# Ledger of designs, part 3: VHH binders against F-box/kelch-repeat protein SKIP4 (SKIP4)

Target 1, 358 residues: F-box/kelch-repeat protein SKIP4 (SKIP4), of Arabidopsis thaliana (Mouse-ear cress) (q9m2c9)
Amino acid sequence: MACIVEDPQRAGQSNETQIALISGVPDDISKSCLARVPREYHMAMKCVSRRWRDFVCSDEMCDYRNEFNLAESWIYALCRDISGGVFLHMLNPFSSRRSWKRINDYPYIPMREGMGFAVLGKRLFVLGGCGWLEDATDEIYCYDAAMNTWFDVVPPLSTKRCYFACETLDGKIIAIGGLGLNPNAKRTWDIYDPLTRTCKSCSDVNIVPEMEDSFVMDGRIYIRGGVGGSSTAVYSASSGIWERMDDDMASGWRGPAVVVAGDLYVLDQTFGAKLTMWCKDTRMWIHIGKLSQLVMKQPCRLVSIGNSIFVIGKDCSTVVIDVENVRKNKMNGVMVCSSIPKTWDDDIDVISCKSVAI
Below, E stands for the ipSAE of ESMFold2; O stands for the ipSAE of OpenDDE; V2 stands for 0.75 times the mean of E and O plus 0.25 times the DockQ between their complexes.

## First folded at step 1 (VHH)

Design d04 (framework vhh_8dlx_2; at its last look DockQ between E and O 0.11; V2 from the best seeds 0.00; counts 0 for: pae E 17.2 > 2, placed apart)
Fold by ESMFold2, look of step 2:
Structure d04 (fold): chain B 358 residues (1-358), chain A 120 residues (1-120)
Amino acid sequence: as target 1 above (358 residues)
Amino acid sequence: EVQLVESGGGVVQPGRSLRLSCAASGFTFSNYGMHWVRQAPGKGLEWIGNIYYTGSTFYNPSLKSLVTISRDDSTNTLYLQMNSLRAEDTAIYYCARHEGYYGSGSFDYWGKGTLVTVSS
């Protein structure tokens, strides 16, 4: 959006800091007020002054909103269009009009397959991947959702990789397994630390080369790969090692997965689309319900916000499943769902989706 | 020892569909990416697309909506589905094996090709 007025003349004469955020108000009080403004208005706030823009885009504002439980999660879908171009769609799930919007400020991202997609704070990271003329890469692209711009930041990954698992844990981005020019990439994992601006490579026999899916639950990273998802492993940051996943839990992981408040849900797309949940108490998978294929085209991606699971298919066709009753009642819960229309863009594929809380 | 044999070519009318097959032998098919390439009369080679051993596909952008590549690892067969054929699709169609690991962009073995002629 274009800014009309950047700096008021009256504000320029303030003696609190060089220019006060709000005339006549101490900056610490002003920051508290500004941080409580709903996210949908943040773009307009950037147009008030340079000081407002700097604060709205700052880590300080994001940290304040998270600390006081004011953060609002928006969904970002990493997409590929018919030309092979990579871009983002964004959805504000709290808006009365829930529709996907394409992000207009995008750099050229090389046409790639098998890219990692991860969130850390207010930033989205697109990592690695490969193309028909290019082997696996170590490149990282970063989108700052508060600034609404792409950053050229960061050292690259230590290991070039594609078709790998990518998750955020303990303030770090973890790139796991996959393929590349280095045969050892298949059993390696990189730890990218944005605070130290370092990337460290490790290896473990439990990491398989053909990554199919991953999720984070209870401070651990779960991965699935190999033929038909037959190989599974779990990473704990406290130990720094990979272990085998619980066989009963692994047996039901037959599709995209998402975690809602510590409970694991899987969309089993074999012969239709059925949502299942891992019941920790009984150590069994339970069926929750079926989804209409007329609204969603395979493959689907999952992301959660609160008690809602967003199932995102081709062209960003979306089903929203409210699992509040299921979570509260477990066995006798009723699945409630609604839909968000697909975009009219031609043949867009959803590579991955994540939420960003600001 | 490595053998790639294309089939399914022939003379077809414009606007029709055609599916080509590539039978593979002499190697572990499920471990390799595969490509389709064509050569029109008097022209150079044109890359159509590929399919990696993971099942992921990548297409020449100019052909993306007109073709589909698939594989059946149980029969060691690669397929090319072409729709709404045009006269400019007249070419010799080759399958090729991807050299080494996924994403390198090199080919090490080619089939002998199958001729597709689109005419009315």
Scores: ipSAE 0.000, ipTM 0.168, lowest interface PAE 17.2, mean pLDDT 78
Fold by OpenDDE, look of step 2:
Structure d04 (fold): chain B 358 residues (1-358), chain A 120 residues (1-120)
Amino acid sequence: as target 1 above (358 residues)
Amino acid sequence: EVQLVESGGGVVQPGRSLRLSCAASGFTFSNYGMHWVRQAPGKGLEWIGNIYYTGSTFYNPSLKSLVTISRDDSTNTLYLQMNSLRAEDTAIYYCARHEGYYGSGSFDYWGKGTLVTVSS
């Protein structure tokens, strides 16, 4: 008996004379106006009135902003401090004073490792994980970026997973492989549909255990795992099959990966920090440039917005790389980058980074 | 029938090392995570650590520096290496199997335990 948690918010449509959003302005026009307000002011907007708050937090707001091409991508980092606490940090890359801000504490489970981090729409999902006191979990937590609130546990994964690949594809969250005390996660993947709040588990012998990294490119999910990242696989939604990744492509996947405008970039951190790009036409990895170790503290994670790669390291030290400029202006192999300083002295490890557009 | 048999316990002097073994039978050992737990006299059960079927290990932070868990799937044997033993490490040591595919993460099978006494 699936307990349909009835959304309690639908009840009170009492005929209260709907106070206009903006006095003397039709609501449709008001909504259009409000949707044009920059994202940095949305928090303040929520303080104007309950109706403003409700609208700003609504999917309707997102629809308007998307329609008007006003959506702004902010970066969210799932982080861990020395105490083992898990936190969300946020960066507005469009701000004149770019700085990371701690936005919320992880509400439920201290000292979790191996969590999945996914984005669907305006929501962030933290999935699974493990700790020394707990085995792998099937728990899913949801954070709404517009509401700036954590929701209660959503329906769990079909399989408890830790250190698994987590990606989004076609409006679904895909949890792939991972570690467990039981082998059930090893060759399985879960498909979580937030609309139906259902999770389905599938199995494939080609799924690699012990996931290290993953990315989505051209509608396919690429995964890397195994001892030292020696195993790779590719999933195509069209075929529903996992296949082996191309050896040439796999050979250069030696660090965090990110897709920018359809191109794959990898930060090889084995000997410094080298940015490389996969050329689809030549089927070769191209060296793009080297990052100074002075500006980056490993381990680093990658996230892309537009044509920019954000390299986010320890303590949320951030380097921004414009890939278009770097490709055009190869000055002696040094990449021109901008840096975003850390705003705190805490020792913070970045677990994963994602961008959310609102 | 699933069987777990601990061995290697005994009386040991403080500061010494001891290696415990757990022989597993009656199941595909390589497919299961395993745990070590102990019970000191008059105290509750204390979790020591576990080893995944992949070989990855997790430890109780209070014991991490003093213990190492390993496994040999070819011989169906689980090991607990303990170093720098103290009087407080006196306990019955148990190996336990992690619950199968559909379990909640509990232990489904336990050994009978082996007594370790650390005394001068």
Scores: ipSAE 0.000, ipTM 0.233, lowest interface PAE 15.6, mean pLDDT 85
Fold by ESMFold2-Fast, scan of step 1:
Structure d04 (fold): chain B 358 residues (1-358), chain A 120 residues (1-120)
Amino acid sequence: as target 1 above (358 residues)
Amino acid sequence: EVQLVESGGGVVQPGRSLRLSCAASGFTFSNYGMHWVRQAPGKGLEWIGNIYYTGSTFYNPSLKSLVTISRDDSTNTLYLQMNSLRAEDTAIYYCARHEGYYGSGSFDYWGKGTLVTVSS
């Protein structure tokens, strides 16, 4: 091996106080190499040394992988078991062995209804919620997907909420409406900023008070109310203004929604399961294909990765729809799908699903 | 205890360059990543970029070609080099200490800021 000459002013030099990440290689090159290793091997890398573990778990590695388009999106399902415990299942959708894997719980998250589930960078947040014998809470639980650990101390929301819209936009979590001890909670929203670790509370008399479903598209949060299904609202982050949703667009929102490559898809569950897409050009809903109601246990959750929609059933059984392939074959009326079996854990219910890129 | 003091702001003409400094004290500077953040009048906070204790730098993609972040651990000083300044670069510039606890780009300590005004 040739002798290596390192710049002594660079951070992490072994001659200062630290052992090199890779013997004979400068730390900046070593980090480039480590950051390019596929995500499935990151756990094994944490076993090599404390310095490797620290780097693999770091925001620095996450930032590097994002900047060089190396980040891999994995699906996390927030689940509830028969004992009332809350835990995460995780899926690497492109692994040769596609199967859901359980993540150990800590701390114990109370079994609550109407919780928010949001992603910021490599971290998953569980917010708010209420119980049969418990009022709405402002508690936040944070899981770091790179460290595979829960954080013990997370600052709470400014307002106690359950059954609220919860979305991530512009690096912030936005919690809109819902129920709480404050009788005006339904007309307020909280913006949680991880940079300052604080929540800012806002209010508007025109906000939709009943929250059933939401999605983010084109820098806007779309919200649908439960009663009548036509109570909709659109929050524009750039203007800070609430707008009315297109009535034709709203009329087709009859099930869980997901955005794929800038287009809105809805799984219409009114009479069976039909995948539909909002066509911006024609301002009409187009029928993409039908799924057998006997295959999918409702309620279903949708997650998008690339050009694929993951339809996750109540029991965690999953159907993968490649919308690019389906668009190619839709004229024949056939939807080509792949499947991922349910978890080995019996009697679980999926509460919410998100993808996390690392 | 922990203090971050920005300097180097002022009035500068469009198209010119400016270097800002941040003097850190009250902690072991060489062990922490540092960030630059700005706030234009009437607008929210905009992340500019960061430099980790290892020297690795990451930038807001919209600003990457216009800024360079560096550090001098011997003097506990963080720098922001800005080139081709435009009127929209008028803002208060803050340095902030990296905290990796909550979400990417979280900070635990901020300076008071230094005002940069780009005008002819």
Scores: ipSAE 0.144, ipTM 0.641, lowest interface PAE 5.4, mean pLDDT 80
ESMFold2 (binder alone), look of step 2: mean pLDDT 84; pTM 0.844

Design d05 (framework vhh_8dlx_2)
Fold by ESMFold2-Fast, scan of step 1:
Structure d05 (fold): chain B 358 residues (1-358), chain A 122 residues (1-122)
Amino acid sequence: as target 1 above (358 residues)
Amino acid sequence: EVQLVESGGGVVQPGRSLRLSCAASGFTFSSYWMHWVRQAPGKGLEWIGNIYYSGDTFYNPSLKSLVTISRDDSTNTLYLQMNSLRAEDTAIYYCAREYDFLSGYRYGMDVWGKGTLVTVSS
């Protein structure tokens, strides 16, 4: 079982001879200064020297930026064009030039249905899936957002899966359920541990074969799937087992889910589009506001950054909802939103979206 | 210059075994994770497995019972032992070096050999 692991190059590193990052300045001070440069300039910094490129692409850079509370979350959308080619679009939500930009590095990722999309650190993973004439696969593709490069080959899943739930929890990628050639695969999950380079497979009767949605909240993984999306379960890290989900909570899970500042929000797309929130104190769903169904091409994907929900339509047109302002202003069913237009690529379809902090 | 050269490929009959070699030069071979990857005609790259400098190995689960990866750091050579070869194992086999200049958690290949062709046929 091969998985993500600490680089053995680091363990064997004894090179004491280094070229100065900035002439006349100690490397520790230079690294602190370079780490404070806004993310939008990191591509330019990679062009200054090999040592600057190595540092900007390193985990050390990410560690400094996290320590200084400088990490910026950007949104990555995995997209498909009319020819079936797959690629990434990227959005810097805090840029004055807020627009989706196509990433120039093009992998040859086969077009598959039911693929997983996950983030671990600075990397994006595309996992599994199936084709019209191809059974479920265990293949994984990886994009490094700091290097802006796709990896040619990545160690595979331990189990071939499609239409499965894919989440990250406690530094691990977790692939749950789905379909595959193994008749028992539908009730298993795989855990990828980057520290040990191990893949562990477990099974549980609460895991359904076909997944529709999942989310992580308060160190727990919630899944929904099966016939009509009626089967739900929750994994508790403290107990190590899959448990039954609260029926009242499950009853309101009628569309894409996202967690914002510890609260669960669901975009309910039945009879129009409305945003609802699960109130933990009262154990009831509350209405936040309505979206015009005419402005959103379904299915929509949700990504949270800070107190904002980014509602990304199938064509990549995006609506940004500030939930703190909506809750404060009590707009009585009218949501005040900003918008980001779709890309100039008219025939694009969004498969999945994630945020990556660097 | 950094170089990887595969050898040992050729035509082999179904059910037989074959051992491939990869000669490394131009870098400190003993400090790197090494990988074997193959590409069947008209298909994408398929990861076979890797080996840590300590000798620990990790394999593609689909191939685990059929292959063994080993290394000889004294001769800078990586090996792939294949057993019970089938027509589906017909592919170009590549050895590759894992990334060498970033610290922390990572995987992926930065240096590749040109490959050696294995044809399994009667």
Scores: ipSAE 0.000, ipTM 0.382, lowest interface PAE 11.8, mean pLDDT 78

Design d06 (framework vhh_8dlx_2)
Fold by ESMFold2-Fast, scan of step 1:
Structure d06 (fold): chain B 358 residues (1-358), chain A 119 residues (1-119)
Amino acid sequence: as target 1 above (358 residues)
Amino acid sequence: EVQLVESGGGVVQPGRSLRLSCAASGGSFSGYYMHWVRQAPGKGLEWIGNIYHSGSTFYNPSLKSLVTISRDDSTNTLYLQMNSLRAEDTAIYYCATLGRGYSYGFDYWGKGTLVTVSS
């Protein structure tokens, strides 16, 4: 048991005037109340007072919401317009009006191909990429979803990369392979630690230089790339080594992949569009259902929230697939589909999509 | 509340060296991730580099050979050593700190110090 002797008069000598967060209510109770307000009202809460704004934007509020199981996952789509401008579209999938909204904070991000898109906590990161006449870059840009602002000062990657795998694992961003002016970069990966804001570079001869797709499942990063998407590899975080991917599992990876509650789903695009799932128990791919080409505007990106897969195509035209019944009944399960309308903006290409829980 | 105060700016001749300082008051640099940023007249902010509590540094590649960042946690002072100054180095120089390495929302900016490189 620790004993601390404090002089109240001495303590008050350097303290600033303290104002209650809610008049007549202790701050701990006030914070508990504010943290329970649905995410859709957080912008309005920021207008009430500076103390409310500071709390709503804080890690403390994010931590409270996570602890109380109040966090809401919203989808962020990294998009380009016809002028080549880069911006974010945002979707609250649980609102009564399911519609994509453009984020009004103007990013200073140059339009690049092959950029990485990663999420850690309440923050989104845009990494790397290249231009038509520019080599790969090491630049990183950060967007805070609680503050709704872009940050200008972010340390770059150790290695310039484009068309690389970008995943988050164990609180770090891992950028694997890709192309760049330095030919050795193609067999390296960077581990960017935002807690220490350090970047470490590692190398392995089994890394495919040009990445097409990746996903995280069971503490491992799965990557697919090379000519025709024919090369696969698995990075194990626990061992720190590269493993061989199951050949049967790899044979079914014929389109965008997403993990839903520990199960791998792939939108197979080889002959039309069909959703498939890897069954770990039987070690075989099962066919979930076909998706209409009239609704699916390729190329498609996948994001999962709970038991739902969001298939996001051109103009953010979205198909929502509920696989809860599939998860429970496997081979006999049925998927339930709904749609979310495209954006009101002109010709929009979707580069990448991620969910952010706040 | 931590206040940052930059100092050491002024008029300097091309080719010479200059060392800027940033002092913290109301707290220590312990655990802080520190940055130097500059803004030339009529231009945007340019990131110069950073230093971790361990002393490890990372620099803007375009400025790497011209600058050195160091810290003295015993005096709560951050330094920017600039060598071979050129007219294009004329700018207001700012120091910024991050109390927790993960949170970009905790970046603090000082008032800045003006460096004018002229012949």
Scores: ipSAE 0.000, ipTM 0.133, lowest interface PAE 16.6, mean pLDDT 76

Design d07 (framework vhh_8dlx_2; at its last look DockQ between E and O 0.01; V2 from the best seeds 0.00; counts 0 for: pae E 12.5 > 2, grease 30.7 > 24.2, SAP .856 > .668, placed apart)
Fold by ESMFold2, look of step 2:
Structure d07 (fold): chain B 358 residues (1-358), chain A 120 residues (1-120)
Amino acid sequence: as target 1 above (358 residues)
Amino acid sequence: EVQLVESGGGVVQPGRSLRLSCAASGFTFDDYAMHWVRQAPGKGLEWIGNIYYSGSTFYNPSLKSLVTISRDDSTNTLYLQMNSLRAEDTAIYYCAKDIRGLYYTPFDYWGKGTLVTVSS
């Protein structure tokens, strides 16, 4: 109900100085109508008028769509082509023709390795990384999915990093560990706050120095390092405390992970491609189903929308797994799968995938 | 101690092909991406390309049609195949270990180099 936000820059202006959003319709009603337009048409709406463009790109529209359960999640894949160029692919999973589309390159995104990729609200962030002949960087780039444009972010990270864990928690981006000429990067983490545009650095001797993978669950960041999950740690942002991960949970974390409605799913690839789920009540991994290795080109990334898990492999080849029955029954669920064709771009690697709801 | 030893350089005629090798020891070769870099006389370092432990390769766009990188994890060996060599390909060729490892220093992760001279 309270998602519509007045434009404070226009407070005190006469209504006679503004062109109506829709002829013959009060602006409040117009905004409710525009906010209900499916996301696939938002680009075209920006071409109608200055006022439409401002509203479509606004937090007010996003807030309204969230309040009325109208937000649509699209998937963004950070990719690298055979020349080393870094770019985004985007998928609208609600379209009748579900296909990946390449987003035009921002000319200032350098070719890099070991970058962080994170989402806050309507924005995607690419952080850090290293060049092929150069050490790690502290640079941050942002893609605004409502504006469909890239921009540079200031301030940069406090610590130059590559090959680090990068997660969003409590409205902040947390970049943990990694490598660089600064040997202390392994035992530090940066907390980037986009609201205040500040970045601060923290350190703790208990940080696992060999960061490989991470996920966020129940307000905590779970981190694995070493072969077979031999080094694991859990960070609680509310307390700032590092803890050990449950050994039984760690033993089943043998591939990419995703959290669906508070339940942890892992694509375990040690004995073929098997989707497993961590059952908190029994402290056991439950086998849900098997995916053919020949269908999915590795490495794979996972992202969820609703009760659907998207398994995204090389060239953005994608399998969609519906875990609705598993979530309702857990022990008796049936895994329902469909596929989305690979992109027309050849020989690309998928670095990371995230969803953005607008 | 990490050690990278390049071999296969020498004097070759223009238009010929050459395969360089890099023998790796002192680390778990299967866990790291490997790179080839060259330095022509009087020029700075030029990145040629890399190969990930998965077998995926990436190349300098200006060189991608002329070179192929491969690896043999059973012998801990990195290869650079160069085709249709030209005088401008005269350089010292180095292999390098990716920065992600147990110990990282720029000099410990680079080989001694092997000289390739293309002349008639």
Scores: ipSAE 0.000, ipTM 0.276, lowest interface PAE 12.5, mean pLDDT 78
Fold by OpenDDE, look of step 2:
Structure d07 (fold): chain B 358 residues (1-358), chain A 120 residues (1-120)
Amino acid sequence: as target 1 above (358 residues)
Amino acid sequence: EVQLVESGGGVVQPGRSLRLSCAASGFTFDDYAMHWVRQAPGKGLEWIGNIYYSGSTFYNPSLKSLVTISRDDSTNTLYLQMNSLRAEDTAIYYCAKDIRGLYYTPFDYWGKGTLVTVSS
């Protein structure tokens, strides 16, 4: 039964002479113009008129911006406060006044842990999780970054999952492993295909049960888990199988990982905070630099935009690393980084970070 | 009831052109973006492109040079013009209605598809 969610907003399009988006301008030209407006003003644009709102929130808007190479990436952080409440925070990293902003309260599930966080297009997904007294869930929540609104539950996970790896690959959301009531869930992964509206569940013995970290590189999903992160696996979409990760590569995966322009970076936190890079050619980890302990509050998460790595720690303390500059300056020392101050006094733990381009 | 009916498929020789049609009914056609999707044998779904109610078109970069999407709102018909067809273009071609809103899934309704076979 295709739940025809009738957008209640469409009912009222009476034959009112479609007021032009911009007076005296053809709509196609108007759309092109509106699409060129910087993302920071999109919220204000939505206040101009219903038609403006609808367009700004539309996939058409995103398509125009992508076509024009105007898409701007913002960082979103899934966070937990002292009360256990889950919130979404947003950062425009390129604004003159760089500050984190709380978007909206988590609509339905306070005090969840072990949630997956994924991005597809302009939408963020919060998947699964568990509570102190609650088992793993299969619930999925969606936030549209253009609409700045949470939507009700999308089709659930095929398997209830907590503390699982969550990645996007080839337009699909992949939920891998995790904890749950079903012991078999630990060795399974789900593939969500938005085109088919299907969720496929698969199993593989090479999937590690307790997930600590994951990343996507060169069309493959890398996962780390097990006791102390001792187990790794690699999934190839082309083969549909999980394989063991290279030992040399796995040995240097000692912290949060991020891919920048096809290269893998890891923040090794075993002895301070060291940024390392995996060199594909030499099959060696290269030391890039050290971060000052003064600027980092663990635990940290990593997200990349362009050639920059954002290190986001407790209270959304953020350090920005330009990897090109760091690589060129071979500074055996403390990396010069820019910091973004926190705007609130509350203790906030960062669960996961993703970027959304609009 | 929303209905989408694809037509125009068949067997064509490499290098030839083909135009597919999709007849839409059961909804206000001019209010929705429409999509073309294809599925080659043994492969997953591939998005070809879409056309918005405004007439704006967007294409899969891999197919952009080979396809043109158009629509006739007066007849509630969606078109896919394909040029310089290759064997790799052999697939079932589907038209799909765009969904506004809540789910990432961009489509709420699909046609039954029309088979295009490119063979010498």
Scores: ipSAE 0.046, ipTM 0.506, lowest interface PAE 3.0, mean pLDDT 84
Fold by ESMFold2-Fast, scan of step 1:
Structure d07 (fold): chain B 358 residues (1-358), chain A 120 residues (1-120)
Amino acid sequence: as target 1 above (358 residues)
Amino acid sequence: EVQLVESGGGVVQPGRSLRLSCAASGFTFDDYAMHWVRQAPGKGLEWIGNIYYSGSTFYNPSLKSLVTISRDDSTNTLYLQMNSLRAEDTAIYYCAKDIRGLYYTPFDYWGKGTLVTVSS
């Protein structure tokens, strides 16, 4: 069907949905080809045409990349500055010139303590939190890493929370415990389901009231909180029940945790920074090595990509540890593969870090 | 008004095949991606798969070998072919249209669903 166009470059275009993505190539083959382009070039691809932009930003693009095992995990750091705002820094760990870059698109998210940070597919979620003159909030903010934009409206949590555990499991965000104006908030959890755009609240008397850390391993959510991290709990997705955490396993959880290739790693920050691994076979913590606290500004955050642990300091300075080499050489010192400088932004604090695969 | 009407559900014996249909109206069907989702009794929604307007299909990896999604743009109809049905496939099956402008939600479903019961 013909249409009237005023742009000479678009002369002869009858319908944008019927125009080939690549001249002389069927759209299914064109999309397969475009999906194979490395993520670092996706911004440039968005400038080629509206059809390319729409495809690159689409879930279809992500579906192709996932099916072809082409998805690239980039690191996103939720940061706070002294000027009273929160923002995202982004790191492409596969770039030859690895450097943190500030994301300029921001909806002026309020400065809050105890916010949750979660990932679902290509989207980042910032949930809850509290302020100096603001009690806990139920607000949720969402960022799309493929579109590089924040979304206008996100349904809130059913319960206002701060200092809570926040994980993704079975395509849902689970926000567990924490503090809030509702006196029962500390013993509840919210399941936010993006498919239904609903948030439901559940309860269990064994839930830790104040959370410090959490991780997902083998379909289970592990949480730690309370004074000095003295309280732990485990949620089993398959059984739908809360379980007791192994006391020996819990005793070694003294800092941020990350799961790499099915194994739990913890950076013990009680006296310096010591990387340890939980050995499932022996049920003992294995000391991997020590990082200098003069180089790494505490508190540090951990993100895993492939067989590497990215240790991200308070100032965004980053150290990369190759975990596969450490696993092969048990009880050897920390093998630092590379370092990434801090951002140029002064007086920033890293609040949380997540990887997003596109 | 956008309307989706699922059909083809019923009681089937384990090991058999079943094809579900979804009749769409109120929008330009061939411009939108379409999804199938299901909800087993007492469980949450489970995404089955989708088909883009281009014909490209993507499936839940747990179900990929057991289902096929297709579309007929001339009749505004979406299909879900299910093979080797098991008791755990007992669910209400929903047809869903891609939502334009809702970034974190992949679709709207306006159908009431069709019940599939797999029993011996």
Scores: ipSAE 0.030, ipTM 0.536, lowest interface PAE 6.8, mean pLDDT 78
ESMFold2 (binder alone), look of step 2: mean pLDDT 80; pTM 0.811

